# Designs tried in a protein design chat: VH-VL binders against q8is19r433to663. Part 41

Target 1, 231 residues: q8is19r433to663
Amino acid sequence: GSNIIAQQITIIDNEMLMAIPPSQFLHKSFSKESKSPQFHDMVSKFNEWARWTSSEILSKEKLVERVVTLSFFIDLAKSCVELGNYNAANAIVGGLNHSSISRLKLTWERLSTKVTQDYDRLLSLFDLSMNYKNYRDEIKSTKAKIIPYLGLFPKDLIAIEEGNDNFTNNNLINTEKFRLLYQTIKKIQSYQQPLFTFKTSEPIKQYLKNISNGLSEEKDFHSISHKLEPR
Short names: E, the ipSAE of ESMFold2; O, the ipSAE of OpenDDE; V2, 0.75 times the mean of E and O plus 0.25 times the DockQ between their complexes.

## First folded at step 20 (VH-VL; framework fv_cixutumumab)

Design k69 (at its last look DockQ between E and O 0.89; V2 from the best seeds 0.00; counts 0 for: pae E 2.01 > 2)
Fold by ESMFold2, look of step 20:
Structure k69 (fold): chain C 231 residues (1-231), chain A 118 residues (1-118), chain B 108 residues (1-108)
Amino acid sequence: as target 1 above (231 residues)
Amino acid sequence: EVQLVQSGAEVKKPGSSVKVSCKASGYTFSHYAISWVRQAPGQGLEWMGGINPFFGTANYAQKFQGRVTITADKSTSTAYMELSSLRSEDTAVYYCARDYRYFYMDVWGKGTTVTVSS
Amino acid sequence: SSELTQDPAVSVALGQTVRITCQGDSLRSYYATWYQQKPGQAPILVIYGENNRPSGIPDRFSGSSSGNTASLTITGAQAEDEADYYCNSRDSRGNHVVFGGGTKLTVL
């Protein structure tokens, strides 16, 4: 079920995370794909996980199938968190929160109490309030292997770069700025570790790597959503 | 230093329940599962179940479904295992272990001996 | 009904090499983990993943796997290696934790 799929998603995400050299996080290199191709591969896959989530739910014409599919993706995000894959979990939550999905009242109201509670906890974990306080509190000081939400690193690195001059008023190197950058890069590198848990299922991994084939495009989501549950 | 401290030995009558505690320290409690493993005298290790403290979701071995309840209190970093309808074959040492997402157990408690006799 | 099968007993001469095996269908999908247990003590982790050794475990312990079989190898066996050894993984459906029946290693 959702555990096996989460495991293979985590293999895919971890391979991409481990492939990112530290230079792609420096000098705002992540703003340009040509300067940060491995970083952008992982961002692209993040968006693909989100789009996959929304598209699969919208592909289910029958209400019963749509409820089962919605429940599956909530369980999948939960399984990703349980594996320490916060990147994919956040992507899936993003797909569930898409306006074309959140409007499906007939579908959402049929979720079990347990699945609803799990989803509420996922929303709380990835809540943006106070600079992702809940997420940051959850992962701080951990020794456990995780795959962090990738999108926070550019935000943090830009804040350091733009909030600090390279030189002091006395034309000396601003060592505090470079200390902050170094510490952030070291934290990223601490997450770049192998998995020691489960093996690749080649058929499932290939399916997941090619999942964009056949997905509805986001521009069509509203139209499909309206047909499924008219207002 | 990562530690798991278990509650003391218990002597119980058949048909009663036992609740064993496991207090964790030295790590972020929500990042690891706590598994419960028992060992009857002269026998092997038997996984009973575990809990992921973040969601509070327990995972039970089929054999114990309906008899075991595993819970966690995040505020005290303590896991509990309660086994009901005790039988003589439940006499065993009960271990808690820090379980890396149900893949391997790298820190073990010292065990709690539960004796079921009439 | 064991999903992970181990031989119940194995002997090795001091200083020789011994291999303890664990077999099960789930080992095609999940790594085996190995624990050592001495009488009256809790188990300790000796190998996880394919061949990762926790801090404090001697380098004479190593792991390997192929297909549905995992192995714990002890090179140059010492008297203190005499213990029960358990393999551990997921069940065939990937839902639950399972242990092998254990192998008693006797060092002669």
Scores: ipSAE 0.627, ipTM 0.844, lowest interface PAE 2.0, mean pLDDT 91
Fold by OpenDDE, look of step 20:
Structure k69 (fold): chain C 231 residues (1-231), chain A 118 residues (1-118), chain B 108 residues (1-108)
Amino acid sequence: as target 1 above (231 residues)
Amino acid sequence: EVQLVQSGAEVKKPGSSVKVSCKASGYTFSHYAISWVRQAPGQGLEWMGGINPFFGTANYAQKFQGRVTITADKSTSTAYMELSSLRSEDTAVYYCARDYRYFYMDVWGKGTTVTVSS
Amino acid sequence: SSELTQDPAVSVALGQTVRITCQGDSLRSYYATWYQQKPGQAPILVIYGENNRPSGIPDRFSGSSSGNTASLTITGAQAEDEADYYCNSRDSRGNHVVFGGGTKLTVL
């Protein structure tokens, strides 16, 4: 089931999240891999989840199997959201939204109504419009443990850094700028908490940690997609 | 303060249906699941099912599959449990509980007594 | 389909330590949750996630796990601890929630 996989994905993502020192968010350190290796590890894993999603769907030559796989990953993304793992959920949605996957009309048309509705909800949640407004609204008041979509934090930090001067027009320190930076980093730290719900399944965890093995490369996705469903 | 307020006691005939409500307050309704647990007189706790209000998808215990319907209204922060084809064995106190993703229930309603008798 | 088993009744002398154990295959994959229930009242969460106590729960309550078992320990039992205790977890498939049969704790 997708829920079991989502649980182990969440364990992996949470370990990576917890491994990121807050210092890697200071002084735009996240912009350089050498200065923020743990952050970039998590970014790489995010990309891996997305690539895994697309690759698995594209690996199914038979339409029926492809539909089942597509449905699975939609359910998986849903399960991740239900676990509060918005990072992995968004990665999976990214894989589903890849042009090589979205063009598979025969596959998408065979999804059940329920699964399609779930996918629409996911798309709405992770809509990029207004700077991820729906996502931000969903998590802003949460008191529950979550794994946020970390891609927004660098964006937000850069926006604060570049959108505010260090000094005011009166040559005073812009305390508001630094307050905003501090609050953002503190928010990140607040998410860095352990999980106390499900246990590690070592076989599944190891499989997922090495999920890149056997995946198709993104450069081949469109070619494979066209082979599966020409036009 | 987080609390769950349930509807009042019900007396039902065999074969009828009962719908119990659970109004949540003090937290963001969509961030937690709602589970329904019943307890027959002198018996243990029995999980019936739950719902995640965000997607509106309910999960049911196998024993009640097809006979119970759990729904949630985000606009009113209210969860519902409807049990059909009632029988005497369904006489119990029915609890709703705030469920942290089906891992633990940290807030409980006071329970709704449902009596099924001819 | 998965079951959690626990002893139907245990007793402990006032001020002594008692351990209530829950067993089931699902406990290999999930932490047990423990609830206290007194007559005429709704259950109260006392332990979750191995050994986490909610606010308001005395520190004499603790949780532990080993293999397919989980235990609730009351160190220094008080008279007010007399109650039914239920363990809870997900099933082995992770789709459903299951309860143990409950343990009636008598404080002597």
Scores: ipSAE 0.802, ipTM 0.904, lowest interface PAE 0.7, mean pLDDT 95
ESMFold2 (binder alone), look of step 20: mean pLDDT 93; pTM 0.952

Design k70 (at its last look DockQ between E and O 0.91; V2 from the best seeds 0.00; counts 0 for: pae E 2.4 > 2)
Fold by OpenDDE, look of step 20:
Structure k70 (fold): chain C 231 residues (1-231), chain A 118 residues (1-118), chain B 108 residues (1-108)
Amino acid sequence: as target 1 above (231 residues)
Amino acid sequence: EVQLVQSGAEVKKPGSSVKVSCKASGYTFSHYAISWVRQAPGQGLEWMGGINPIFGTANYAQKFQGRVTITADKSTSTAYMELSSLRSEDTAVYYCARDYRYFYMDVWGKGTTVTVSS
Amino acid sequence: SSELTQDPAVSVALGQTVRITCQGDSLRNYYATWYQQKPGQAPILVIYGENNRPSGIPDRFSGSSSGNTASLTITGAQAEDEADYYCNSRDSRGNHVVFGGGTKLTVL
């Protein structure tokens, strides 16, 4: 089931999150891979989850199997959210929203009503509008352990850095700017906690860590999609 | 400050249904699951099922599958457990508990006594 | 379905150490959770996630695990520790929650 997979995905993501030194969020270090290798590792894994999602769906030549696979990944994304892994959930949603997948009308039309509703909820949660307002609202008051969507941290930090002057009009240090930066980084650190929930399944974990070995390349996604469902 | 307030005791006839409520407060309702656990007199704890309010995903123990319905209302931060086709063996104290994603239950209601008798 | 087994009853002398063990295949994949229950009261979480204690739980309570077993240890048992103790975990497939049968601890 998707639950077991979601658990191991969450273990992987959490390990990667915990491995990121807070210093990699300072001085826009995240903008350079050489200065933020752990951060970029996690970004790469995020992209891998998305590519895995699309690739697996596109690997199913039979419509019935493709529908089952599509349903699986929707459930997987839901399971990730329920585990507090918003990062992986959003990655999977990204894979599902890829143009090569979204164009598969025959596949999407065969989804059950429940699965379709779940997907709609996922889309709503990770809606880009108003700078991910729904997602932000969902996690802002949480006291539970989560793995947040990593992509927003650089965005938020850059916004603070570039949206505020270092000095005020009176040539005083802009303490508010630095307070905002501090609070953001402090929040990141608060997410860097162990899980204390489920244990590692080494076979599944290793499979997921090396998931890229059997994936199609993104450059081939549209070609494959058109072969599966012409037009 | 986190607490779960359950509905009052119930006396039911065999074959009827009972619906117990559990109102949560002191935390964000959608961030935790609610589990339902019952305990018959002199017996151990028995998990019945639970719900994740964020998507309304309910899970049920196999023993109660088809006979129990668990729901959650995010607007009122209230979870419900409805058990149908009641029998004498269903006489028990029914607990709701805040469940951290079904890994541990850190806050419990005081329990609701349900008595099934002719 | 997966089961968790534990001894129905154990006793410990005041001030001594006692270990309550839970066994089940699911414990290979999930940490055990331990609950204390006294007569007429709701269960209380005492240990979760291998060896984590919630606030308010005395440090004489500790948890450990090995293979398909998990244990709750009370080091220096007190009279108030007399209660029923339940282990809890997910089933092997991770879809359901299961309880052990409970262990009645008597403090002598």
Scores: ipSAE 0.851, ipTM 0.920, lowest interface PAE 0.7, mean pLDDT 95
Fold by ESMFold2, look of step 20:
Structure k70 (fold): chain C 231 residues (1-231), chain A 118 residues (1-118), chain B 108 residues (1-108)
Amino acid sequence: as target 1 above (231 residues)
Amino acid sequence: EVQLVQSGAEVKKPGSSVKVSCKASGYTFSHYAISWVRQAPGQGLEWMGGINPIFGTANYAQKFQGRVTITADKSTSTAYMELSSLRSEDTAVYYCARDYRYFYMDVWGKGTTVTVSS
Amino acid sequence: SSELTQDPAVSVALGQTVRITCQGDSLRNYYATWYQQKPGQAPILVIYGENNRPSGIPDRFSGSSSGNTASLTITGAQAEDEADYYCNSRDSRGNHVVFGGGTKLTVL
């Protein structure tokens, strides 16, 4: 089921999170792949989770199979949230919310009420409104281990870097800027903790590491989507 | 200061229902599941089910499917377990526990004794 | 659903080492968690994950696993360690929580 796959996704995401040195968040290093390779590996996998979601749904020519697959990915995202993996959950929701998927009305209409409600909650959780207010509220002050949505940290760090000078009007070091940067980096580091919950399943982990093999290209999604449901 | 405070002991007739409350404090309620574990006199621990408050998703042991209802109220940080169609075999201490995503229970309530007697 | 199997009772001489075992198919994919319960009290968590000890649990308690078997080891058993010990994990499908039948530890 979707719980076992969510657990292995979480192992993969946490390994990547644990591998990111703090230096890759300094001096906007994350904007250059050569200065932040581990950060970009995790971003690349985020995009792969999203593309995998869309591609798998679009690969199902029969409506019944497509509904089952759509339901599976909604349950998978829900399982990821319940494991504290907001990064993978957001990626999967992004794949579900892709225009080529969201337009599949025949498929969406056949979901159970419960699965539909679960998707609506997921969409609300990762909504962009008010600077990701719902997401930020959800993870605020947690002591539980989570894997955060990584893509939000560059936005916060850029705002600090560009909103503050390195020196004050008196040519002294601007300690407030560096305090703000330090607090953000410490927050990221607080998430870099091992899991103590479930073991690796090597067959499933290997499948998930190589999911990009044979997936439809994003450029083809629109064409495939219209073939499946012309209206 | 993490605490789980359960409702008091109950005596019930066979065929009736019981609803036990579990009020959580000292932590963010939505970040942990709440599990319900019972223990009949002289017997071992038996997981009944639990709830993850984020989605309000209840998870029931197969043995209790159809007889147990587990709910949570995020606004009061309170979980509830209702067991219906009570039998004498349901006489037990019922524990709630803070459960880290259904992997381990690090804080336990003191238990609620439910006695089912005709 | 898979079950977790524990010996019903084990004994240890004061100051000696004892191992309490837990066996089940799901332990290939999930760690066992260990709880101590004394008469009239709620259980307390003593080991989770491979070998993690909550704050306040003495370092004489440790955990290990291999294949479908997990073990709780107490290396210098004290009188206060006399209790029931339960292992706990997921069932084989990963959906449900399951407990072993418990092991009564007697300290001689």
Scores: ipSAE 0.563, ipTM 0.827, lowest interface PAE 2.4, mean pLDDT 90
ESMFold2 (binder alone), look of step 20: mean pLDDT 93; pTM 0.951

Design k71 (at its last look DockQ between E and O 0.88; V2 from the best seeds 0.00; counts 0 for: pae E 2.4 > 2)
Fold by OpenDDE, look of step 20:
Structure k71 (fold): chain C 231 residues (1-231), chain A 118 residues (1-118), chain B 108 residues (1-108)
Amino acid sequence: as target 1 above (231 residues)
Amino acid sequence: EVQLVQSGAEVKKPGSSVKVSCKASGYTFSHYAISWVRQAPGQGLEWMGGINPIFGYANYAQKFQGRVTITADKSTSTAYMELSSLRSEDTAVYYCARDYRYFYMDVWGKGTTVTVSS
Amino acid sequence: SSELTQDPAVSVALGQTVRITCQGDSLRSYYATWYQQKPGQAPILVIYGENNRPSGIPDRFSGSSSGNTASLTITGAQAEDEADYYCNSRDSRGNHVVFGGGTKLTVL
């Protein structure tokens, strides 16, 4: 199953999340790697999860194996969601939605009905429309420990910064703007909590931490995809 | 206040089915799983299965596979456990519990007594 | 499937310390969860994770783990602590939930 893998992914992501100082969200520090190295580490890992997803699927020359691998990653994304790891789940979905993967029609057509339905649910959850409304609704007011899709926080912070003037029409400090910024950062901090549920599997964790080793580069994805399923 | 309210006691004949309900309140229903645990008289706790409402997928203990069905209705925040082909050995108190992703159960219903007798 | 084993019964003198141990392969991968159950009542969560107590649980309850074992310790046992205690965890594959057989604690 994908449960053990999802758990270790979640441990890794949570460690990275906890390592981000809240200060890296101030003054648009997240926009510069030099000012926000921990944040960018987590962004890098997010991209790595996505790349891992696509690369593994594309590494399967046989159709049957490719279908199994595709099913695995759909299940993995689901497992991540069930663990409250929306960050990794969305990364995996991103890898699945990559054009080099989505074009593999023979592979997708062989998925079971249930797996296809699971994928549709994932797509719905992470739908970009209305600024990730479904995702936002899902995590709204949750009291459970989660790892949110961190990519939205910089977006939200920028929106607050640019969408509000520093001063009101009466030349007073716009306290509401700063309240919104503060609340957003406090929300991020509220997610920065340890996990108390499952233990580290060191072999699996290390494998996942170094997962970039042996992965195909994104620049080669389309070429590989066309080789697998010419169209 | 988080609470789970279960349906009332049941008396059933062997071979019949029973469906127990568990209504959750005080929290977002889809953010936690619901597990079903039974306890026969004088015996220990036995996990039967659980459901995560977010995807509506249920997991079952091997012992009950094919005989138990667990469902959840997000619109009513209610979970259900249906056990078929009842036997005398199924006489027990059946608990639903709020299950944090199947790692720990922090809120329990008061239990539903199911008696199977001819 | 994985199993969790507990001693069926232990006793402790009032004010003394007792340790209830749970053993199973799944405990290598997952923390044990501990429940207290008194006659005619539903179980109550007392310890989860390595050593986390829910609100309302006295600080005399603590949890620990080592290898494939987990332990619930009551430091300074009180009369009201007399109950059945169950450990709980996931199976080795992380798919199912399993309970120990329970330990009856008698406070003397």
Scores: ipSAE 0.722, ipTM 0.882, lowest interface PAE 0.9, mean pLDDT 95
Fold by ESMFold2, look of step 20:
Structure k71 (fold): chain C 231 residues (1-231), chain A 118 residues (1-118), chain B 108 residues (1-108)
Amino acid sequence: as target 1 above (231 residues)
Amino acid sequence: EVQLVQSGAEVKKPGSSVKVSCKASGYTFSHYAISWVRQAPGQGLEWMGGINPIFGYANYAQKFQGRVTITADKSTSTAYMELSSLRSEDTAVYYCARDYRYFYMDVWGKGTTVTVSS
Amino acid sequence: SSELTQDPAVSVALGQTVRITCQGDSLRSYYATWYQQKPGQAPILVIYGENNRPSGIPDRFSGSSSGNTASLTITGAQAEDEADYYCNSRDSRGNHVVFGGGTKLTVL
């Protein structure tokens, strides 16, 4: 079931999150892989979760199988949110919202009402409007352990760096800028905590670590999608 | 301070229903599940079900499927448990608990005694 | 349904060490959680996530697990530790919460 897979995805994502030292968020180090290898490992895996989602759905030639697979990934994203793994949930939603998937009208029409409602709530949660307002509101002030969507931190850190001078009008160090940077890094570090919930299933974990094997490349998604449901 | 405040004791006749409330305070209600656990006199703890307010679907123990309804109101930070078709065996203390995603219950209400008797 | 099995009663001499055990297939996949309950009171959480103590729980309480078995250990047992102890986890399917039958700890 989707709960078991979500648990193992969450172990994998949390291991990567906990491995990122704070230096990889300093001085825009995240813009270069050689300066931020652990950060980029997690970004790469985020993209793999998304590609996995799209590729699995597109691999199902029969409509009934495609509907089951679409339903599974919606349930998987929901399970990730329920475990506090917003990073993987956002990646899966990205794969579901890919233009090559969202165009599959015959497939989407066959979803149950429950699954459709779950997807609509997931889309709303990760909607990018108002600088991800719904997502930011959801995780605001939480004391529960979460794995946040990692991709927003570079945007926030760049905005602080470029929106604030290093020195004040009287040539003193701008302590407010460095306070903002430090608070953002502290917030990231607050998420770097153990899970305390479920144990590793080594067979499932190894499958998930190696999911890129045999996946269709994104460049092929459009042509596969049109063969499945011509327009 | 995290608190769960339950509604008061109830005496019910067989065949009726009871609805127990659980008002949460001191934390963000949607970030935890609420579980319902009952304990008959001299017996152990028995999980009835719970609800995670984010998506609003309840999770029910198989024994209670069809007789129990668990709901949550995010606007009032209140969970409810309704048990129908009451029998004398349903006489118990009913607890609500803040549940970390159905893995552990770190804050408990004081319990609501429900007595089913003619 | 896969239940968690506990011995119904265990005793310990004051100041000595006792282990309370919990067995179930689901403990290979999920950590056991331990609750203490005194008569007329709600349960309180004493151990979660293998061996984590909530604030206010004395360090004489610890947890461990191996295979299908989890244990709650109380070192230097005190008179106030006399209570019922419940383990809890997920069922074998991973869908539902389950409790063990409870263990009455008597401190002699």
Scores: ipSAE 0.559, ipTM 0.826, lowest interface PAE 2.4, mean pLDDT 90
ESMFold2 (binder alone), look of step 20: mean pLDDT 93; pTM 0.951

